# Ledger of designs, part 26: VHH binders against Glucokinase (glk)

Target 1, 317 residues: Glucokinase (glk), of Thermotoga maritima (q9x1i0)
Amino acid sequence: MPKLKLIGVDLGGTTFSVGLVSEDGKILKKVTRDTLVENGKEDVIRRIAETILEVSDGEEAPYVGIGSPGSIDRENGIVRFSPNFPDWHNVPLTDELAKRTGKKVFLENDANAFVLGEKWFGAGRGHDHIVALTLGTGIGGGVVTHGYLLTGRDGIGAELGHVVVEPNGPMCNCGTRGCLEAVASATAIRRFLREGYKKYHSSLVYKLAGSPEKADAKHLFDAARQGDRFALMIRDRVVDALARAVAGYIHIFNPEIVIIGGGISRAGEILFGPLREKVVDYIMPSFVGTYEVVASPLVEDAGILGAASIIKERIGG
Below, E stands for the ipSAE of ESMFold2; O stands for the ipSAE of OpenDDE; V2 stands for 0.75 times the mean of E and O plus 0.25 times the DockQ between their complexes.

## First folded at step 12 (VHH)

Design m39 (from m30 with E1Q S7T A23T V48L K59S P61A R87Q E89D Y95F R113W L118Q; framework vhh_7z1x_3; at its last look DockQ between E and O 0.72; V2 from the best seeds 0.00; counts 0 for: pae O 7.1 > 2)
Fold by ESMFold2, look of step 12:
Structure m39 (fold): chain B 317 residues (1-317), chain A 123 residues (1-123)
Amino acid sequence: as target 1 above (317 residues)
Amino acid sequence: QVQLVETGGGLVQPGGSLRLSCTASGFTFRWYDMYWVRQAPGKGLEWLSEISTDSGYTSYADSVKGRFTISRDNAKNTLYLQMNSLQPDDTAVYFCAREDYDESSGEYTFDYWGQGTQVTVSS
């Protein structure tokens, strides 16, 4: 059968990217544009459509997958609302793009697209039971169970970043306290580093960053590798939060693999070594040896690959 | 459900010693800097001492420096104040407290105190 090309749209608030993707997950063409949200909804949609047509010119690519932040109605292709686009309310995104491109368009939430990208192109290949987290500005997650994406009754299931790991802990932007996102995200790490400066100003983290305002997860993990006491304290808090959350996912979903992506996952073994050990502290003994915890192999193209994988999920490959 | 419970207060003669304990529950104690404050009869709250999560940083008010020692045992969720060379003006209710960041105001506040333990220094 003919090898169809896939089109993946990674929709962000600052930029969007459109990729032409081979059936086996290679990025063949990629175009990135400023989103320019200030120009209005219709302009953003038009520019996405133009970029889809540019990337697919001369190619047999009848399908588009879109990963979008926020609340979506996947059955009708509607973005109900999005944190990146405050004025977007019940936008019929797939219909609007289909009219402008002549292509069939599929929509999914960006965190769910991430786990689908892992299922079809990443470390989740060959597995029917996958948990995936992306550790970035926030924490997104997705679950594949019995080979199918877990979406829940209202399509908003698997908000993995909002499980509570620290009772009465740090305030989360979602309005509760102690969510995984409030402790283990890049945003949470920057907050801990900013807040800690008065007491810990001699830490290597601040020397590496040049100022407390510039201190971030990279500086944290670099300092932790060098044995910095303050960096190790924060690393241990992040590891404990992740381990508690992951243990919960292991108990609930019995996954074959837990995949962790996003910028923080680039820390490597300074994060993953202690994490794997700590997870064992929080699981029932019968789960020891039933799962793997790994870093995502998809790296910077995870958004486009996740979006393209929506197509494979909806039409079977 | 955050609870801080102070114990170890009592009556002691001038020059004596006491060790206060504060047992924490309802939050992950080892991730929070902790404080001792006191309130003498008819007076406002007085900050006394602070200890970081890993005990690597401590600080003291001038009124107690050299006489009081703050410490913590994270495995037992317990904060301590060793008080030596006690004098009558140390008579107060002693509280342990947790500091937290208020995202709405952008400032730190004290969000939880215990019920306190009475220390009375008298002949």
Scores: ipSAE 0.358, ipTM 0.729, lowest interface PAE 3.7, mean pLDDT 91
Fold by OpenDDE, look of step 12:
Structure m39 (fold): chain B 317 residues (1-317), chain A 123 residues (1-123)
Amino acid sequence: as target 1 above (317 residues)
Amino acid sequence: QVQLVETGGGLVQPGGSLRLSCTASGFTFRWYDMYWVRQAPGKGLEWLSEISTDSGYTSYADSVKGRFTISRDNAKNTLYLQMNSLQPDDTAVYFCAREDYDESSGEYTFDYWGQGTQVTVSS
């Protein structure tokens, strides 16, 4: 008998990806397409449905998990609001896709999907107490405690990127100054690099990037590895911000493991080494040794596997 | 809360020297570019000098170039302004200010100031 396969949909504002995933987390098929939000929600939903059918053609895959950005009603399968989808207001995404595909569809916030991906397929396997952060354009996170996804009263909990780590720091898009996202995201790093060019134009960061407009986190960490002072300065600020946030999460959730993914996490030990050291400075002694901080092993597959993991979470694994 | 406290002002004769200090608290001092500015009676705010986070960059207004020197000690959270060859026209209230970058406008401004310290140059 063919084994049950899972369908994961990673929905983004620029592109969406649909994957056929084995029960043990192997991506068997993957299709990525432009989201084309400007074509309207009906077109986007239609194309997602078509892609689901495409990747699952000839396969026993009755379930679909969708990781979506924005405010999600996970129980009813509704996207309430998403900044990257301006015409999406209270869209019954799961119902719409179910009608079109004949499949059972589950919806989760993309950050929550990420932590579920880690729980079922990534570094969180075997753990019941997980904190996970995605460091990309923004910062999202999810929390598993006692094996349960933390959702809060209204299903919007675990906005880990919007804890204040610099009270007098840069303005975050959420309207609060000094959020983790405003200091440690890829967007924040690019902002720091653009701002810093006037005084640090000779920095290796800009030589590697070719221009201040092209300078990003990759260039930053590459330069930092080579001992560039400006790069290290920014790295240290990012690390301090992350350390403060992570320390807070440790105090609150007492996790076994803190998993950091996203593009920035690819920096490796130039980021994680100092981070691990700095976290100790901010936690109570009783928490020392109770956790590990690791990079997500899922890398570019995190989206699809996270989405697929929603199915595991909903149907019991 | 962010605090900037200027000290070192006073009365000095023309040609004299003063060293101003600005002690910062309530924020990570080493992460911010710092400025000295002054306001003379009946005049607007005048930018004097800037120093980068790690002192790798400094700049001066033409009015004070060659006479004033900005520096900082990040370990002490302190900004300094060494003022030499002071002139009567240097009489003003001197402020240290923290830089703030406005992403929407692409402009640099100041978001926090000290109370200021009075510098009077007179015979």
Scores: ipSAE 0.015, ipTM 0.298, lowest interface PAE 7.1, mean pLDDT 92
ESMFold2 (binder alone), look of step 12: mean pLDDT 78; pTM 0.770

Design m40 (from m30 with Y101W; framework vhh_ozoralizumab_d1; at its last look DockQ between E and O 0.82; V2 from the best seeds 0.00; counts 0 for: pae E 3.1 > 2)
Fold by ESMFold2, look of step 12:
Structure m40 (fold): chain B 317 residues (1-317), chain A 123 residues (1-123)
Amino acid sequence: as target 1 above (317 residues)
Amino acid sequence: EVQLVESGGGLVQPGGSLRLSCAASGFTFRWYDMYWVRQAPGKGLEWVSEISTDSGYTKYPDSVKGRFTISRDNAKNTLYLQMNSLRPEDTAVYYCAREDWDESSGEYTFDYRGQGTLVTVSS
């Protein structure tokens, strides 16, 4: 393949980022803007297009990949709906951006874009069987099997964050109880820390954070590394939830590698050590030694690289 | 479904002792703080004791402090209440309850509770 530069758009409800990416995954230029959803979808689309043109000025970059939250029609480039964009209904995003930029635009769901980013640029390189999770405000995930993205009948498959790991557990915003997202997300951790302050106010977590309102996953894992009893209790709950979910994915997909990204994955071995050990408790013996569980190397860059990888998947596959 | 089954109630004389048990199922017991609450005839629900997931925190109202001891065995999914120096005012139906967070109200609820076990303290 000629040396092409790729344009990745990481579309979020608060901000969007546009990156110019080399074919080997190096971000050459990045621009971040406020999404300003309240200004209306036409304004958002126009501003994305302007930023695409700014980032690619003077470059040979005829293709754009867009990762978007929500339900998408990838064949027609339509965002059907998204909780991040309440007034977006059947937005023909790729066509509108193509008109304004003169480029060929591809769309994928942001969680699926993440696993593609890992496949093309991250820890998934060289693997045909990949499970990937992002542990952020919610939990997104994606699956590559036999080298191809798993999308399901209607293109909405692989909602990995909504498997139930705690029967009758914490309420999930999806309307069920005990989803992985309700236990192991950054939002879930903040909730546990806020709820626990009444009983555990002497915990190091709150000293590090300065208040229960500011306590988050960083403070949790910092305190856990120092042996804080309450921090370790929450860490153990998160690890157990992740291990149960990952064991399920291992049984269903027989992956070569399970990749965990998002801000929480920066915790390192205080999270991953116990996680790897606990997964073994929940898998059939025939799966022992068949997989690796690793942190994503793409944490801050995962959104842009995931979006750029859509291009490689659609024209390179 | 969430089930909490209380047992160990009965008739005792003032100054006597009873040990209540609660068998929990349908949820991951070790992740939940647990409570004992009671309801005397014609009265509202009264908090009696609280224990954290790891037993590192217990709490009692003044009316029972020093007389009642809450404990749990996470391996057996069982909650206990040791009740000593019982008084006639301790007569009530005793329930174990699972703490549950209601996001809409921002409060804990005790909607998950059993059928209770009757404790009668009488001469």
Scores: ipSAE 0.429, ipTM 0.764, lowest interface PAE 3.1, mean pLDDT 92
Fold by OpenDDE, look of step 12:
Structure m40 (fold): chain B 317 residues (1-317), chain A 123 residues (1-123)
Amino acid sequence: as target 1 above (317 residues)
Amino acid sequence: EVQLVESGGGLVQPGGSLRLSCAASGFTFRWYDMYWVRQAPGKGLEWVSEISTDSGYTKYPDSVKGRFTISRDNAKNTLYLQMNSLRPEDTAVYYCAREDWDESSGEYTFDYRGQGTLVTVSS
């Protein structure tokens, strides 16, 4: 009998990806398509279903996990609201996909999916106390404590990107000043670079980028590695913000491991080295040595594997 | 709460000097570019100096260039303005201001400023 395979759907506003995943976390097939939100929810759902069937053709893959942005009712499989899907209001996504594919479908928030991916397939394997952050356009995160996904009373925890790390700092999209997302996200970094061009136009960051409009986190960290003063200043601000947040999470969740993924995490030790050092400055002595801070090993596969991991979480590993 | 408290203003004769200070609190001072602005009686707000977070960049309008010097001490959360060769036209309330970015206009602006300190240059 063929071994059971998992289907993971990483749903985004721009693109969605569907993967066939082995039980041990190997991606066997992957298809990425434009989401085309403007075509309407029915079209999007249809195309997702078709892609699921395509990827799973000839395979024993009875389960689908789908990671979705926005407010999710994980119990009923409903997307309540998602900013990137303006016409999606209380969409019974799991039921719709199940009807179309004949498969059992599970739904999680994409940030929760991320931490589950780490738990089952990534750096969180073997751990029961995990804090995971994804640093991309925004900052999302998830928490596993005592082996259980933290969801909160209403299923909307944890929003790790919306802790205040710089009081009266930059305005966050959530309406609060100084959130981690407003200081340490890719979006935030790009903003800093655009704002900084007037005063720091000679910085290596802009030489690498070619223009201030093209300058991003990659250029920042590349320049920082070469000792560019402006780049290092921004890096230090980002690191300080992250360190404060991570310290808070350590105090609250007492994790074994803090896993940081997303595009920014690819910066490597230019980011993580100082981060590890700075976290110690902000934690109580009793927490020193109780945790590790690591980069996510899943990289580009985090979305698919996170989504697939929802299945393992729901039916068992 | 963001607070900017200016001090050092007063009455001075033409050609005299003053040093203004601004004590900042309620935010991470070292992450923000800072400005001095002034408002003379019956006139609008005028920018008089700016300094970057690391003090590596300073800028002045022609009206004060060569006479005013902006500086900062990030360890003390303090902004300074050394004013030399003062003129009657420098009479104004001087404000310490924190820089902000206006996304809609793509221009720098100020989101906070203090209550100001009065500088009067008169014989």
Scores: ipSAE 0.506, ipTM 0.806, lowest interface PAE 1.1, mean pLDDT 94
ESMFold2 (binder alone), look of step 12: mean pLDDT 80; pTM 0.787

Design m41 (from m30 with S55E; framework vhh_ozoralizumab_d1; at its last look DockQ between E and O 0.71; V2 from the best seeds 0.00; counts 0 for: pae E 3.0 > 2)
Fold by ESMFold2, look of step 12:
Structure m41 (fold): chain B 317 residues (1-317), chain A 123 residues (1-123)
Amino acid sequence: as target 1 above (317 residues)
Amino acid sequence: EVQLVESGGGLVQPGGSLRLSCAASGFTFRWYDMYWVRQAPGKGLEWVSEISTDEGYTKYPDSVKGRFTISRDNAKNTLYLQMNSLRPEDTAVYYCAREDYDESSGEYTFDYRGQGTLVTVSS
C-alpha cells in the first residue's frame, strides 16, 4: 500500500497553518493563512477546508489532525468553547471539515497535540511517560502516562500552566494568582520588564530592546548572558517557578522525560542549566536521576507536527 | 493570605534607637521589593524606606536619610528597619509593605501592609 501522508492543521486565533507531513515527521508542504475570526465561523471553516485541499492536492492523505485552542470534545470532534473564537459554541469542527474535504478529521486540544507531537516525532519517541510544556504567550502542557494521553474525566486535564508556583503572586488571566503562566510565560516576562522600567531603566535589557515597550524574553536572556543584574533577577524568578512546577510534575507523574518547547525554550542553557539544577532542589531524593529535562527538537514546526501526530495516535497502535 | 506582622516599636527618648522587624508570610517574600511606611497622628502615609529583592537598591526620603537603615533576610522572610538618632517628628505607626503594581495608575501601591507598630519619640 502506498505510503500515506499526514495533514496537520495548527489552528490559532490570528493565523492557521496546514502542513502535509510524511509519516516520519517531515513537513513536505506548508500553507499559512490569516484566521480572520471576525468573518465568522463558517468563513474560518471554509478557508481551513480549502487550504487542506490545496496542501494535499495530488497526494494520498485521507486523514486530518487538527489542534485547536480551547475546550474540546475529542470523541465527537466538537470545539465546545474557545476565548480565541467568540462565535464558537459547540462547533462540530471535524464533521464540518469532513463534509468539505472528504477526509476523516480528528480533533485535539492544541496543548495535548503538542505532547503527542513529542511522543511521535520529537524527544518523546520511545517513552511511555512524558511531560511536555510549551512556553509561549501562555503556557500549555500535556502528559502521556503508560503510553496514553492524560485527558481527565471531561477531557480537560493536564492544565500544567495553571499550577500555583507563587502564593498570592502575579494575577493570571485564568482569574487566580501565581500560576506558572503568570510568572514564566512570554507575556509574564514582558509584563515584568514593562513594570520594572521605572526602577531599572539602566538595565542592558532596555538598551538591547530600544524601549521598555519592545523588551521581551529574547532581550532578557541576551542581557542575562552578559551578567545584567536585573535580567538575572527576572531569569531567576522564571527558573524558580519552572523548577517548582516541574518538580511537582515529576512527583505526580514520574516521567522519563520533561520536554520544554515554545519560543522561550530557544534561550538555551541560560535557561536550561539553572532549571535542571534548581529542579533537584525541589524533588524528593528518590527522583534524582529518574528523568531528563530537555528542549523540544520540534521548535517552529511543533504545531503542525503535533496536529499531524493526532492521526498516528488515533490510528496507530 | 498575605500577612505582614510588625514588631519592635515602643517609647524612646530623642536621640535613641529602635529596630523594627516585619515577619512576612503567605507569599514568596524574596521576589518582592519591600517598603517601610509610617503614619503620624492625623497625617497620611509617608514612605520611609525601600529595598530591592537582591538588596542592591535602597532608597530613603531626606527626612530619614542617614538615620534609618532598611535590610532584609530572605531566608527568614523578615524585613528590618534600624532607626537611629530618633526625633519627635519620627513618632508614628510604622508599617512594612509589599510592592504591588497598579496597572491603572502605572504606580506601585502599599495595600499589602500589616497592622503596624507604634514608635513614640518623646522626652
Scores: ipSAE 0.428, ipTM 0.770, lowest interface PAE 3.0, mean pLDDT 91
Fold by OpenDDE, look of step 12:
Structure m41 (fold): chain B 317 residues (1-317), chain A 123 residues (1-123)
Amino acid sequence: as target 1 above (317 residues)
Amino acid sequence: EVQLVESGGGLVQPGGSLRLSCAASGFTFRWYDMYWVRQAPGKGLEWVSEISTDEGYTKYPDSVKGRFTISRDNAKNTLYLQMNSLRPEDTAVYYCAREDYDESSGEYTFDYRGQGTLVTVSS
C-alpha cells in the first residue's frame, strides 16, 4: 500500500501554492499559480480545487491543509474576512474544497500554519513550547505551549507583530504606533530606506540596489555585512525592535525555542547574532539560558509545509 | 507621550551668542532625525537646522548657515543649537522638533515640537 501523502495549500493574495508532501515533510510536487482575486471567490476556489486534484493525481492523499490569511474560523473551516480577498465574507472554504475534491480539508490562519510547520517539520520538532515569528511583508507568528497551538478565546490569538516595541514610533497599519511590524517588517525596512535616501544617498545600500525605489532588506543586510554605517544603523533599529518583542514573548510564553522565518530571516548572522545578544539585555535573569533563537530552516517551503502540518495537527501526527 | 522641552533662550545683543537645549522623552530619541524650527512674530514656521540620527548629516538654510550649529547627545536624549553672530531677524520662538511623516498628505511635518524658547536679539 502506498504511504499516505499530505496536501498543503498556501493561500496568498497574489499567488497560491499547492504541494504534495510526504509524511516526513518532503515536498514531492509543488504548483504555484496566480490567485487572481479579481476573478471572484468562486473562480479562485475552483482553481485551488483543480490544483489540489492535479498534484494529488494517482496518489493516496485524502487530507488537505490550507493556510489562509485573515480572520479564520478554524473549527468550521470558514474564512471570515481577509483584506487581500475583499469578496470573501464568511466563506466556507473547507466545505467548498471538500465538495470539489472529495478530500477532508482543514483550515488555519497562515501564521498559525507557520508555527505548526515548524513544530512538525522545522526547527520546532521535538519541542512543546515554541514561539515562531515570520518576518515578511508583515509580521506574523504563532505559539505552541505544552504541545498545543495557542488560538485564544476567539481563535485570533498570537498576533505577535502587533506588540508595541517603539512607543510613539512609526504608524502601523493596525492604527497603533510602534508595533513590531511597523519597525521590523520588510515593508518597514523599505520605508526606512526610501526615506533615508535624502540623507544617506551615498550609502552602499543604494549602490547595491541601483535606486532607492529598489532598495530592500536584502540590500540593507548586504551593505551591513560590509560595514556600511547607514545600513548598520537601520539593522540595529530592527534588531532592537525584534529583541524587545522576543524578550516579551520569552517572558510570556517561556519557550524552548524562538524560531524566526520569512524573507528577512535569510539575512543570517548579521541579524541573528546581534539579536541573540540584545535579547539578553531585555529578559529577566531567570530566563537566561532557557531558550534558543534560531532561523527557520524551511525557507521557501514554509508555506506548503505549514499548510500540510495542519493535517498532522488535526489527525494526531 | 512625545515630549520636547526647549531651554536656553533669552535676550541678547546683535552679534551675541546663545546655546539652546532640548530635552526629549516619550520616544526612542536615537532613531529620529531632529530639527530646530523657529517662528518669528507674524511669520510662519521656518526650518533652521537638521541633524541625522547618527550625527553624520547636518543641514542649514542659507539664513543661518555658518552661524548656527546643531548637535545632539543620544545618550542624554538632548538636542542642541549653538547660535553665533545673532541678528535682529533671528528673533523668534525656537522649537525643537521631531520629524513625522503624514501618510494622509504624503508630507513630512513638525507636529511634534515643544513649547519653544524665546530668543530676542535687540540692542
Scores: ipSAE 0.542, ipTM 0.818, lowest interface PAE 1.1, mean pLDDT 94
ESMFold2 (binder alone), look of step 12: mean pLDDT 79; pTM 0.782

Design m42 (from m30 with T53I; framework vhh_ozoralizumab_d1; at its last look DockQ between E and O 0.62; V2 from the best seeds 0.00; counts 0 for: pae E 2.7 > 2)
Fold by ESMFold2, look of step 12:
Structure m42 (fold): chain B 317 residues (1-317), chain A 123 residues (1-123)
Amino acid sequence: as target 1 above (317 residues)
Amino acid sequence: EVQLVESGGGLVQPGGSLRLSCAASGFTFRWYDMYWVRQAPGKGLEWVSEISIDSGYTKYPDSVKGRFTISRDNAKNTLYLQMNSLRPEDTAVYYCAREDYDESSGEYTFDYRGQGTLVTVSS
């Protein structure tokens, strides 16, 4: 097999990034641009294509992998719709990019691309049974089972952030209550901190942040490390939600490894220690010792590496 | 779905005591600050007490401070109000309420509350 470079496109609503990636997962070149969704879909597609050609100039890189938010038809390379791109309706993204770049283009949902990135380049290497979560603005996730990405009948399976962990809990943007995303995401944490200010204004969280508007997960975990009562109350709620969800994934998928990435995962042991302990409270005894819960090693690189890994998945390695 | 069931009300003479209980179900009780609220005949709702999820913060209006004590048992999903030195003006239907925050007003609401338990202080 020729030693080819991989092109990964991490498509987002605010920015997109294109990376040239070695076969072993090293990012050799990276260009990030504003998506400028307001200019229309043709402008976005043109600018992605231009950037692909820029990063691959002078390189043998015939394949492109794209991780995109929203509902996708991976077989036909179509973005059905995305909240990030409100005027996108069944956009033939891979065909449009192939036409402009002369390359073969593969499309995957961004959360699924994340678990593929872990499988091919991250903590999931050597494992056939992987659960992965990203704890960011929202909670994305993906599952590899028996070595294959779990996609479901309509290609929309493994919406791990939307399992209900708190009956009649906080409202989720998906329209239900108590989803993992509504309790454990960066957005959920910011909301708890904003809502709590009137009652808990003396908390160290607000001193560290300078105002309730600026309070976020970093301030929460910094304050929790220092024993702040309010920060620990919120941290415990987040940990309980994650533990309930992870226990469910363990029961359903029997994974070798559960990988947690995204900005919140940078919290370290103030999050992961209690999480590992609490998961044991919610699993059947037969699952003790069958899994690991780890932080993703791909943090900043996860989007581009996930996108590039689509190529490895589709052409078999 | 959310259920709050108050009990322990009744007729008591001035200076007497009562303990109210509230059984909570249909939500994760330990993650919500809880309130007691009352409504005297012909009056609006009046806040009576609040307690944080860990019981480390309690608050009372001057009208009941020193006479009423709020407590909770998170293992039993139960909220309590111990009422001592009762006065005729304490006569009301007492409700327990779950904390809910209204983002638009920036204020807490009492939208999740039970059917109430009547406390009558007379004779």
Scores: ipSAE 0.473, ipTM 0.789, lowest interface PAE 2.7, mean pLDDT 92
Fold by OpenDDE, look of step 12:
Structure m42 (fold): chain B 317 residues (1-317), chain A 123 residues (1-123)
Amino acid sequence: as target 1 above (317 residues)
Amino acid sequence: EVQLVESGGGLVQPGGSLRLSCAASGFTFRWYDMYWVRQAPGKGLEWVSEISIDSGYTKYPDSVKGRFTISRDNAKNTLYLQMNSLRPEDTAVYYCAREDYDESSGEYTFDYRGQGTLVTVSS
């Protein structure tokens, strides 16, 4: 008998990806398509459904997990609101896709999907107390405690990117100054680099990037690895911000493992080395040695595997 | 809240010198470029010096270049302005300022500044 396979949908504003995933977390098939939000919600949902059917053709895959950005009603499968989907208001996404595909569909926000992916397929395997951060355009996170996904009263908990780490710091999109997202996201780094060009135009960061407009986190960390002074200063600011946030999470959740993913996490030890050291400066002595900070091993597969992991979370592993 | 407290101003004769200090608090001082600005009676706010986070970059307008020197001590959260060869036209209230971007106007502003310290250059 063919083993049950899982379908994961990573929904984004620019592209969405659909994957067929084995029970043990191997991606067997993957299709990525432009979301084309401008075509309207009906078109987007139709195309997602078609892609689900495409990747699952001839396969025993009765369940679909969807990781979606925005405010999600995970119980009813409704996307309440998503900034990248301006025409999506209280969209019953799971019902719509179920009608079109004949499959059972589960919905989580993308940050929660990420931590679930880590729990079932990534660095969080075998752990019941997990804090996970995704460092990309923004910063999202999820928390598992005692084996349960933390959702909060209203299902919107674990907004880990919106803790204040720099009082009176940069303005965050949420309207608060000094949020982690405003200091340590890819967007924040690009802003720092763009602004820094006025005074540090000779920095290796800009030589690597070719222009200040193209300068990004990759260039930053590449330059930092080579000892560029400006790059190291920005890295240190990012690390300090992350360390303060992670220390807070350690104090609150007492996790076994803190997992950091996203594009920025690809920087490797130039980021994680100093981060691990700095976290110790901000935590109570009783927490020293109680946790590990690691990079997500899922890398490019984090979205699909996170989405697929929603199924395991809902029906069992 | 962001606090910037200037000190060191006073009355000085033409050709004299003063050293201004600014104590910063309420934000991470070492991550911000810092500025001195001044406002003379009946005039607008004038930029007089700039220093980068690592002190590797300083800039002055022609009006004060060669006479004023900006410096900082990140460990003490303190900004300094050494003013030499002072002239009557340097008379103004001097402010320590952190630059901030105003998204509503799309401009950089010096809204984060202290109460200032008065410098009077007169015979």
Scores: ipSAE 0.817, ipTM 0.924, lowest interface PAE 0.6, mean pLDDT 95
ESMFold2 (binder alone), look of step 12: mean pLDDT 79; pTM 0.778

